# VHH binders against q9y6x5: the designs that were tried, part 46

Target 1, 379 residues: q9y6x5
Amino acid sequence: LPPKLLLVSFDGFRADYLKNYEFPHLQNFIKEGVLVEHVKNVFITKTFPNHYSIVTGLYEESHGIVANSMYDAVTKKHFSDSNDKDPFWWNEAVPIWVTNQLQENRSSAAAMWPGTDVPIHDTISSYFMNYNSSVSFEERLNNITMWLNNSNPPVTFATLYWEEPDASGHKYGPEDKENMSRVLKKIDDLIGDLVQRLKMLGLWENLNVIITSDHGMTQCSQDRLINLDSCIDHSYYTLIDLSPVAAILPKINRTEVYNKLKNCSPHMNVYLKEDIPNRFYYQHNDRIQPIILVADEGWTIVLNESSQKLGDHGYDNSLPSMHPFLAAHGPAFHKGYKHSTINIVDIYPMMCHILGLKPHPNNGTFGHTKCLLVDQWCI

## First folded at step 19 (VHH)

Design jc4
Fold by OpenDDE, look of step 19:
Structure jc4 (fold): chain B 379 residues (1-379), chain A 125 residues (1-125)
Amino acid sequence: as target 1 above (379 residues)
Amino acid sequence: EVQLVESGGGVVQPGRSLRLSCAASGFTFDDYTMHWVRQAPGKGLEWIGNIYETGSKFYNPSLRSLVTISRDDSTNTLYLQMNSLRAEDTAIYYCARGETVWLRSGEYVIEFDYWGKGTLVTVSS
């Protein structure tokens, strides 16, 4: 049988949740598979960029999804959650489902993974669901598993996306133990449902499954706000993205805007585009605006309006609170193996290897995941 | 059936304080985020603020200094304390049940599913 891979993302699943809460189903999954405790994601640590990095192996500056909200100055186009279906934004890279889809006797399936309902390089998954947050996990799971089981050509790569625990993290904050415990229990139950469904269909032993996330969550507070209106008149710039990384498009001289912002708060770093730290790999793309503001962990950039978020993400990708985890199970993976850290871009070459796909040029390092795989030598 | 019934409105002089109440029934009150919204004559709806089931409070910045929202889950009652009332605060005040919905982008929308009939507050000398 050709190798098959299901990639599952629970949005905003902070890595240390595994240490602080009980996950009976996920722990069973891990016990029979592998765990990477921390995945260093890409800067900005947001949903669209990181999900695209997972499936392309590229940093944000390379794959072109540099934020959840983007602006292209040449075309005057905007990218947002409500406007994400223009291939213009996605075509700077080739995601793995497209690569897989273009192979003979293979097809791809997707349940609401970012970018999967868009024709990229004139290719779209044979099976996909348009994004709709109202659709239950069960329905998503049922469709994905049906496609994995009954499709011709066979679905060999599938993605499944779920919005929790991100939404709840925003609402309650990650430090709300009572509410987050409830939310995370539900997530674990969903994982239980996933495993049960796969077993019922006879897919469990032969399907490779990766469960991961795009980012973590940090605690925010109404007492930790950075009000830009206190530093600069709103007429002097256009806000492309707000918090915790603001993208600033100056309407006046860039230097003037920079000078007004550079000392706005001791809890915010202000960068000209050319001065963005190299470690972010967030410079070489026209979609990155001339000035970016980066709030310290737990601080929120606001305008005149207050934020209702008690948790947020998008901060420095070196912060542990921003890191997700990766667990995997299947014939390609060892059993009962734990690994400390990988980079999120490392997932792509690993998935390509599992599926027997030639990877596009990417920033991942296959060597970082070798110890997870049964067919590789681990030093 | 879900019911929200506002009370406490009336005519009040400028500078005075007023406390509105919203009696909730027909649902598990302590599981829901509650909101206050007002509509001045000839104007659109203005969001005042909300209180989460957890007790977290959020306000319209323009009204933050003038209002306090609270809830009593034992009596299924939502409150709006208003201080230093002005003529421009004349409006119908609504309590509403609703949730903040976060999108994948990190943006959020507030969705309301039930509204009270409102109570009129008139601030006049």
Scores: ipSAE 0.821, ipTM 0.925, lowest interface PAE 0.6, mean pLDDT 96

## First folded at step 21 (VHH)

Design ka12
Fold by ESMFold2, fold request of step 22:
Structure ka12 (fold): chain B 379 residues (1-379), chain A 123 residues (1-123)
Amino acid sequence: as target 1 above (379 residues)
Amino acid sequence: QLQLVETGGGLVKPGGSLRLSCVVSGFTFSSYHMAWVRQAPGKELEWVSTISGSGGYTYYERSVKGRFTISTDNAKNTLYLQMSSLKPEDTAVYYCARTQYKYSGEWTPFDVWGQGTQVTVSS
């Protein structure tokens, strides 16, 4: 039987939610599998970029999905949530579902993981759902399990994406114990439903399951706003993305724009592209604009307006608040093992190993995940 | 034709209760998030509450949390807002509206609106 893998993302699931809230179903999943307590994600700590990093093993500058809002000056193309289907944006890398289904006697299935409804390198996931956030978790799971059981060639790699706790984290903030406890309990119930469904369908014993996330969440406040309109006239630049990492395309001399922004707030770092810290691995792509503004944790960049978000992400990837977790269960994984940290780009070569796939060139390190796997020497 | 029809508004005393209804037609109700939005006299539109059409997730504006309850009846394609402990500050026209959540963490603009129902809280 070929090895099978289900990759699940609960968007915006901050690693320390595991310590601060109760998850009876997720904790049972962890006890019978593995936990990575902190996953060091990639900068910027946004949804599209980090989901693509998981499935490509690449830094954002290398896979080309560098933000949730992008502009390409050569082609004049724009990327946004409402305009994310042009393969142009995705074609700088090959995600694992493409590599998987190009193997003999294999197919891939997807329930709304970012990019799975796009024909990347003229290849779309063999079975997929068009993105619609209102489709229930139950329907997404029903489609995935149906495809895992009933496809020719068999589905060996499947993905499942869910929008919470990201939506609630933005709305309430991660420190709202009452609302976040309610939301996280519902997510834990969905994890229980997932495991129960897999058991009832006879999939649980031979399916590897990874439950992870793309980023965390930090608390924001109306007292922590950076008003760009008070520092620079909008006529001097085009705004490609706003907060917490603003992408600025100067309309005038870029040094002049930089100097007007440099002293705008002590709670914001302003970088010329060539001066972006090397540790971000966020410089070598044309989609990264000439100037970026990086707000301090919990600060929001605005255009002379209040902010509706009480929580946000996208900040410096060294911040623990930006880090997700990873849990896994299945025949490839140890039982009852906890690991402190991996890099998010390490997930890709691990998944390729589990599936018997040759990884494309990537930034991950297989050795970082060896301790999770039963077929590897940990040391 | 896409249609949202609000009912249930009226005059109510402070501390009282009222239930608003929004009947939906012309689209698959469970495929969207539904919201209540209000506008007090001379004020901007204010988001009140949102519910997923499919899964029962609910979101509330801070000032109404604990006093208002959003719900749906999918068999009737109907959205509800149960309001209790009403205050004069809750006086507004209440609209139901359609939205969606996106990967980026952003909500789409409200693209389908009802005509609104007046709620007046006055002693």
Scores: ipSAE 0.539, ipTM 0.807, lowest interface PAE 2.0, mean pLDDT 92
Fold by OpenDDE, fold request of step 25:
Formats: C-alpha cells, sequence, structure tokens
Structure ka12 (fold): chain B 379 residues (1-379), chain A 123 residues (1-123)
C-alpha cells in the first residue's frame, strides 16, 4: 500500500531545451502530469554534488560532496570517479534511499545513480547496478522495473541515471543545433520507452515518476581560456579541481597564492574560503579548499593546454544555462500543471512527503512544491 | 586474449575513400564505448571518433566531422570507420580502442588497443 516513486535523471539536460526542441514523448508525459520549467541547482553545478543534493535536500557544504574531485587534508584522501566508493565521503548526509529502506516492508533500487553503490551509514541500496556507462538504457530500465514489480520487501523508491545529453553537450556544445537535436530526439525516445514499459507492466497509473537532471550546459570556446600557469607557478599550489571552479590548495602562504591569482583574469573570480559569497552556500565544509576560482560563464580554466570541450557546466548556479527542469507524473501529482521555478533541494522534502517518510534536516522548502501535489493546498 | 585487429588501411589519393574495420575478440564491444584514434609520424596521438556501446551515440573530432562515419556490426563484433574526402593530413596509423564515460564527464584512458592500420593519403 505504500506509494512508489521512480526518480530519473538525464545528466546535463538544460531546462531551455524544452523550449527550443521537440519532445513529443516528454510533452505527453508533462501533459498528463506536472512541469517545473526551471530548477535552480546547487553550487557548484556538477554531477556528484547535485545528484546528492537531490536525494538529501542539502547544499553541498552540508552533505559533503562538494565537487567531482575532492581532497581531505586531514586524512589525505582523494575523491574522484576512480575513488568514489569510500563511505567517508558520503556519510555526512543520509540519502533518501537509505531512509526509505530502513522503514518496515520497504526497499530501494538504483540504476547507477551516484552514491547508490556505496554503503552509506553502513546501508547500501537493496538493489543496485554498479556504474558502467556502457550499459544500455534498456537494461537499466529492465532491472529497475523488475525490482519495482517483483521485490520482497517491495521496492518503493528507485532511481535511474543516464549520461546523456551531458556527454554530447560536452563534445558538441549546447549551441550545436544539428547534433544536439539528434541527441535530444534520442532522449525523448528513451522517455517514450520508459512510459511504454511502465504501461505494459501495469505500473503507470500507480507509480510516481520524476524526470529531472542535475545541471545544464553552457557553450565554451577555445577563445575563452584562462591559463593559470600565466599567473602562478605549479610549485606553489596543488590543484584539487580545475574547471570551471578550481579548488586550490596552497603549498606556500595562502595570502601569497591568493595575491598571485586575484588578478589572473577579468573573467574569473578568486575567493578565499571565508569570502565565498553566502548565496552559494559553499563555505562551511573542510573539503572546500582554502582558495576557489570561479570562471565566468563559458570560460574554461586550463593548465598550459587547451580544452577540447565545447560545452561545460559547474558555473554559478544562478545562470539559466546551468538549470535543469523537473517533470512528474503519478497519483501524487496534478495533471496539466506548470510551475515556474523551484530549488533543487526542494525535491527531497517533496519526495519524502510522497513516500510518507520523515525527512532528515534539509535545506529544501516543502512549500515550494505544494502546487504540484494533489493532496496539498496551492497558495 | 583481448584482441583488436584493424584492417582496411592503404594508400589513397586526396579525395578518396577508405573503410577501416576493427574486429574485436575476447570481449563484447557493445559492453564498451569504442573509439578510433590516429597517430601521424612525429605527432601526438589524436582522438578521431567514438561510438557508444549502449545508445548508438556518435562523437567526432572537428576536423573529420562530415567526412568520417563510425559504425558497428554487432553480429560481426566489428567496429568500422568510413572515411571519405580524405586529405593528406589524415595520414596516420589508425587504432581502434575501448573506453568508458565517467560521472565527471571525462572519458577513461583507452585500455585495449589494436596493432593499427596505416592510412596514407598522397598524390
Amino acid sequence: as target 1 above (379 residues)
Amino acid sequence: QLQLVETGGGLVKPGGSLRLSCVVSGFTFSSYHMAWVRQAPGKELEWVSTISGSGGYTYYERSVKGRFTISTDNAKNTLYLQMSSLKPEDTAVYYCARTQYKYSGEWTPFDVWGQGTQVTVSS
């Protein structure tokens, strides 16, 4: 009897793609459900941090996944794609799938959502796929739907992750209409496959489904590069993360490093940790390095070499180009309702409400999503 | 046991066409993203094209876009590179290799390579 929820992420799906391209399957999904046109994500606007914010309702400084590449000065540990399985990095928060399966007669499933293959607080998702980008969407969908239908205890929360249009966005840039049109058409077809599969299995009417993304994509260029080597010698610092938000660990006096970087480029802001703007909510964590560099939209920070990427993300979370969307369908949601904007951290308390879970302390505001839900007053 | 074997290289005039093949053995290439890379004499290794193992997405280096086409035949476990409008600057040893895509948006280093096939474009 407990409600079920499937959370789907298409990595790097910029919100305004919905206005500029045709999505017949997604539009049909929206027509029968709800749409939030813009989701303001968390700073930095990267994959690991934002996916963890969705499922924790926390700013990055609070859940501790502050970048795709991190360094802890006390333990001397590193976090990256090649080393993301240590619970040390994830244990500063409790993701919703853990909360869910700790309830009686409930379990959680995941198809490659970041962190779902890690025992967090000594709890790992009941069902999960190890991350492997070469695994087809179909196989991921098959596993998720199998778990949703045949598990005991029943799977009541599931996540599904897909790497496009992020990979294509990086390669082609979001302004490449020809290539991105082709890619986005494929994404819409995958959404069609998802809906059809759910209908065929008799899940469509009873399953709540959220389709969203972690960030958008901005156009980059070889003409917009910031070369740090022109400003500071490599011997003076360790680079923890590079672009578009660089994390700097000084090897000499911090002030001296700062002074060498502060005027490096008019298209880059340099912050001491204590001077990071409050609006980023990106200060109160030891994993944030003493100095961060934030490139302007479309600018790339490099070390003596040019980047081959024509699109990137990670920039200021107030930029529309960094914003994803949210669409949802199911018993919990209205039909044919559109909403302007929410914060990405608002998704967590909404999901908790839908699932009947008590949320952990979080930065989301449940009130921002009330108009999406049939059981709430929309004021 | 893991093996990639490239064929199809040769000498061709500018404006000509070649079709490269890469036969995979020891693994299923659909379980990986497959790529073509090339190395010209005295130059660094250059990425040419990638095809996803899961969704049929294709990626091309800027200089070959519109001229080269990457494709697969699952039944034959074979990767192809159709090259048209070849230019002298396309002269290189061409390799097929496998890779993966990371959460961070980076591609993994190629871990399996073929012996390569020589492509020479000359008048």
Scores: ipSAE 0.914, ipTM 0.964, lowest interface PAE 0.5, mean pLDDT 96
Fold by OpenDDE, look of step 21:
Structure ka12 (fold): chain B 379 residues (1-379), chain A 123 residues (1-123)
Amino acid sequence: as target 1 above (379 residues)
Amino acid sequence: QLQLVETGGGLVKPGGSLRLSCVVSGFTFSSYHMAWVRQAPGKELEWVSTISGSGGYTYYERSVKGRFTISTDNAKNTLYLQMSSLKPEDTAVYYCARTQYKYSGEWTPFDVWGQGTQVTVSS
């Protein structure tokens, strides 16, 4: 039987939550599988970009999803949550579910993973749910497991996406122990439900399952605001993306805009596109705007409005608060093995290996995940 | 026709309780996140609470946390706000509205509103 893989994302699950809260179900999952304690995600540390990096193995500059909000100067197109269905934005890369479906006697399924409801390279997931945050985890899980069991051709790759603890992290801030404890308990219960469902259906022993996230969450405050209006007039630029990494499209001379912003705050770095640090791998794409503002951890870039978020993400991807984790279970994985760190782009070549797929060129390193796999040599 | 109808408002003494109801018609509220918002005289609209369509997740504004409880009855297609330990500062017109959570971490603007119900907390 061909290998099967379920990829699960709990949005905004910061890695150190595992150290600071109790997760009986997840810990049991880990005990019977593997854990990567920290996953270094890609810059910027936002939802669309990082989820696409997971399934492509590419940095954002390469797969073309460079933010949750984008603008293309040539086509004059905009990308956002409300406008994410144009294949134009996604076609700069080939996600793994497309690769999987191009194989003989295989199909893919998706429960609201970003990009899965879009025909990419003229291929859409064989089974998918349109994004609706109001749909329960149970319903998503039911559909995924139904497709895994009853599809023809068989579903060999599936994705499952859930919005928590991201939504709560934004609302309460990650330092709110009372509220976040409640939320994270619910997440653990959902993991319990997932495992139970798989066992009940006889999938647990044969299905490879990866549980991960796209980014963490840092504490914000009304006392840590960077007001751009204090530095530059709105008439001088268009804001393509705001906080904590603002994308600036100048309406006047770029140098003038830069000069007005460069000393706006000691808690914000201002980069011309060509001066963006190489370590971010965030330069070589036309969708990256001419000027990028990067707020320090915990600082929020605002206009003449107050921020309502007590937690946020998108910051420097070297910050531990931005890092998610990865846990996995199944025939491809060891039992009781823990690994310290991988890059988020390393997940793609690992998944390709598990599924027997030839990976597209990517930025991942298969060697980083070898120790997680039973069929690989690990020194 | 999309319609939200709030009821349950009234005059109550400080420390008292009220239960607001919002009956939804024209759409399935379980397909959205439902919220309560309020507006006090001379003040801006203030978000109070949100409940997920599935009913599994609730969110509260800091000042009402522990005092207010948002809930739903699917069979009645009704949203509730149980308010306890009411304070004069809770005096406002209370509205129910629908929204959704987005990938970006933002919430959609409220697009359907009720007429509101007056809540007055006074000694």
Scores: ipSAE 0.822, ipTM 0.917, lowest interface PAE 0.6, mean pLDDT 96

Design ka12
Fold by ESMFold2, fold request of step 25:
Structure ka12 (fold): chain B 379 residues (1-379), chain A 123 residues (1-123)
Amino acid sequence: as target 1 above (379 residues)
Amino acid sequence: QLQLVETGGGLVKPGGSLRLSCVVSGFTFSSYHMAWVRQAPGKELEWVSTISGSGGYTYYERSVKGRFTISTDNAKNTLYLQMSSLKPEDTAVYYCARTQYKYSGEWTPFDVWGQGTQVTVSS
């Protein structure tokens, strides 16, 4: 009777959407399971880094996926969403699906979770879909449920990724209640479809399901732009990433570049790498550039003639607007329990416990999630 | 050979309707996101609407929301734009174009374009 776990991410699902919008299907899922109302994610609050933190239990500086756009000066390699498949970027950690499928009589399946189509440590998920955002949620779910139900050795760990509400949050902004209500209703319907499909296939009673997200979303505006070109000439640096955390590789003396930037805007903090606040756990990796610029919430760093999204994320991880939620249901979880907060890195050791896996060294604390689990003494 | 062919443009009176079509060949239509982009005389390109290849989610520029409807027929590899309540400011060449949404929250540059179809809204 091996334990099974399905990990689902709805990208950009801000925790307070649960309070501000109606989710009949998700609320029923929560009622029969557990809720963590706020998950404190990792800085920077971007998609690639936070999805990898969930599955490794590591801060970004430790797992090496430090942004959605990266540069490695030693190898001269670039990472981007169009160039994300080189294992070099991912090999500084071991994600849970690798550990899982290396166990006797176990396999892993994936529907587009970041990294699952990459051979990390020469190991790729046993069953997977190559990333393509145009593939419907229904097709992703059909593949995952087919693999959970029909694989030998059995699939014991599966991941499922969906791009909403992140895409709509960027396009409209989280304060656009009309459009976000429409989008969030569609997401709730997808959660209803997920539960119904699992019940119809006989998987619901024996499968642990976690529904979570990587980050939230904050409102942006044309009135809140930081024009980098007004402060420094492009010829003085290489731009590795722009907004809301810019990664600056100086082409001239680092102190000179810092001095040109430090008074650029009162709505932007400029850090030399060694001065990045310790609470970010964002310093000890060569992929973190010598200077970073951190915009205030809702501010966008632009080059001169640049348009911007109406919503964004990547800001300080202490901001409630950056926090996702976590809900879970299944044999391992209590019913009707609500918890206020955990750290996103705590999810990994919890998942390892559920699956009977020995966790790799990580930054999570199993004790933070004990109260969610039926087999643990909470006090 | 990648090809996007727009049809359905023409002259209409204010308040009228048109349906634009974009027939796709040379790639799997449902594997991409598709967009309508327009260019009014003497103006820059303006994004109008985007739809996922699955048809599951749609996005509209604020000036066309409620008046225009984007849709697909995957069996025919065809993208549509139903335009209603047309105004003189909707006068433009309308292009269909191919894109994708990425983990980073960014859309890829439009890499395949049609030749465009002229829409003219005039009394």
Scores: ipSAE 0.556, ipTM 0.810, lowest interface PAE 2.0, mean pLDDT 92
Fold by ESMFold2, fold request of step 25:
Structure ka12 (fold): chain B 379 residues (1-379), chain A 123 residues (1-123)
Amino acid sequence: as target 1 above (379 residues)
Amino acid sequence: QLQLVETGGGLVKPGGSLRLSCVVSGFTFSSYHMAWVRQAPGKELEWVSTISGSGGYTYYERSVKGRFTISTDNAKNTLYLQMSSLKPEDTAVYYCARTQYKYSGEWTPFDVWGQGTQVTVSS
C-alpha cells in the first residue's frame, strides 16, 4: 500500500510563536512526532514563492514564482493575487502533486494550496478547491479527509492551506500578545480538530502529516516608512511590486534610476539585479526586475501614503522573524525528536522519499532531513 | 441587485451604546469577508472591523478594540457592529462593505458598499 502524506500550511506562523504562546494540541503532535524549530525559507519571504518552494524544492529564481506580483517583459504578462491562474507562471517547475498523481494508481488532493487550481504542465491536482479565503477550515478538512478515504485511484498526497496567523499578524502585528494569543489558540484548536478527525476516520496511524508554514512576521510601524515619492518621480519607472521588496522596471536609463534611489533611505538596500547578494539565490530569472529595493526589518516602502499593516513579511530570509517551523507525525517519522533547522527547499526531497517518488532536479539536500525519518541513518 | 443596507445609527451621548445592522441581499455573504468602515467629518475612510466568512475570526482597528464587537447571523445574511463606550471621535458615517483576504496578505478593495448610517456622539 503506497504511503500517504498530508501537507498542512498555516500561513505566517513564525517559528518563535511556538515557544512564546501555548499550543497544547500542537505540542502533543510534536511530542509524538518530530519538530524542526526553524525552517530557513527562501528570499523573498512571500507567500506564493515559499509555498511553491516547499513543493518543488527550488529557489524562487529556479521555479519562476519570484514574488506575489510579477511582470514578464517578453510576453508582457502580469501575475497577481487576482491574476494567478495562467500556467505560464507556474510551468518553470513541476510540483510534487503533479509527479505524485502521474504515478500508477495514485491521485492528489488539495484544499487551496497555492497553484493547485492551475493546470501546471497540463496537469491539475486530481481533486482541488478553487481558492476562496471565506471557506472554513472545517470544510477544507472535510473535503481533504473525504478524498483521502474515498478516491479511486487513492489520494496519496494531499495539501491543506489556512490563512492564519498571517492575516492577524498583518492586522495586529506579532507583538500584540492579546490578539495573537486569541488567534493562535484558535489555530491550536484547529490542529486538535485535525488530529481528532484523522483518528476517527482511521487515518491517523498510517498517514504522514506535516504541519509547517511559509514565513514568519515582523512588527511594522507608522514611524518606519520609506516614501519612494520623495526620492523619484513615478514617470521614471514601472512599479511591479512594492513592499518590503520593491521590484522596479526602469523607464529611463537603469543607472540613472538606481542613482536616484540609492540614497533614498538608510533603511533600504538598493540592488541592481547583478549585485543582488548571491546568498539570496535571487538573480537568474527574467521575472526578477532590473532593480530591487529591500527594506530593513520592520520598515515599509510606501508611495506617499500611510500603511494599514502592523506586521509584514518578505524581508531578508536570514532574519529569524521570517522563519517558520515544521512539525511532522506518522509512520515515516521518529517520535519525540527535535531538530534545530533545515532549509525550506529540503522539505521537497524528504516528501519525495516518504512517497517513493523520484525527485526532479532541485536545490534541497535530503541529508538535512534524514534524522527526522525512521528508515534513515542519522549522520 | 447587490445591496447592503445599514441601520441603527443615531445620536448618542459619550459613553453610550449603539448596535448597527447590515442586511445583505443579492449574494450569500458567508462566501465573503464583511467589514465596517467609517468616515468622520472632513476625514478619509477608516477601516473599523472585519469578520471572516467562517465567522470564527474577527479583526479590529486598534482604536475600537474592546469597545466594538463585530458579528454575523449567516442564516439572515446580516452583519452587526455592537458599539459601546462611544466617544466623540467615533462620530462618523458607518458603512458595511464586502472584501476578501488573498494569498498576498492583502485585502481586496471593497467592491460592494452600503449607503451608510450616521453615528453622532456628542455631549
Scores: ipSAE 0.548, ipTM 0.812, lowest interface PAE 2.0, mean pLDDT 93
Fold by ESMFold2, fold request of step 25:
Structure ka12 (fold): chain B 379 residues (1-379), chain A 123 residues (1-123)
Amino acid sequence: as target 1 above (379 residues)
Amino acid sequence: QLQLVETGGGLVKPGGSLRLSCVVSGFTFSSYHMAWVRQAPGKELEWVSTISGSGGYTYYERSVKGRFTISTDNAKNTLYLQMSSLKPEDTAVYYCARTQYKYSGEWTPFDVWGQGTQVTVSS
């Protein structure tokens, strides 16, 4: 029977939650499959960019979703979470569900993964749900399992997205043990429900399942604010995105704007686009603005206002607090194997291998994931 | 016509309990998140609690955690806030409001509000 893959994201699931909280269902899933303890994600460590990197294998500069809020100077278009459906933003890459469903006798299904309700290259997921965060995990799972079990042509690639623990991480902060324990227990129960549903429907033995996330979460505080209004007048720039990586479009000479910002706070790095560190792979796209401001971990850039966030992400992707995990189970994966780390862009070529798809040009390295797979020799 | 109507406020002694209600009409209740927000005299608005339209998950502000419980009754299109162990600091006008969570990690602005119900905690 053709190989099938379900890709699941629990947004904002920091890798070390696995060590610091109880996950009986997820630990049983890992015991019968594989774990990657830390996944090094892409800069900036935000939701839209990292979800697209998983399914394209590309750095943000290469796939064009460079932030959750963007401006394209050529077209004068704006991207935001309320304005994310224009295919223009997504068309600089081909996500795996498009490649998959264009194969003979295959289709793709989606329960709210970012971009799956957009016709990318005039192709949308064969089955999908329009994004609405109020739709329960049970309803998302019901649709996904119905499509996996009953579709012609068969669904061979499916995605499932859930907003937690990201929402709670922002509201409470990752250090709020009581609230995060409650939230993470609910997540573990959902993973248990997922596995139980797949077993009851006869899908479990022949379906490959990846459970991962896009980023982690770090603790914020009212004592760690960077007040941008104290350093520069609003009239000198257009603000495209604010925190923790601000995107600054100068209205005047950019060197003047840079000079006003460069000493604003010892807890913020200010980069001209050409000076952005090469290790970020965050320079070669017109959607990256001429100046970016990168706050230190746990610091929040504000416009002379208090912050409502107790947790945040988007920081330097070298920070362990920004890293998610990856767990997987299914016929393609070893059982009981733990791996230390991969890059998030490595997930794409691995998924293409599992599904028998030719990957598009990408930044992933298949060799980094070979030890997870039963059909590969591990060094 | 979109309407949110709060009831159940009043005067209560410290340590007492109240149950606030918010009756909703004019929109699909399950398609949104619902919140309680309060404003103490002379203070800015303060978020209290949020519940998903499905009722599956809840969020609480730090100072009310363990004392307040948010819930819904979908059959009655009603949102509740069960308040216990009330303190003088809980004195405020309490509003029911509509919101949503987005991929960006942000809650939408509260776009539909009730008129509020006064809660006063004093000896």
Scores: ipSAE 0.518, ipTM 0.804, lowest interface PAE 2.1, mean pLDDT 92

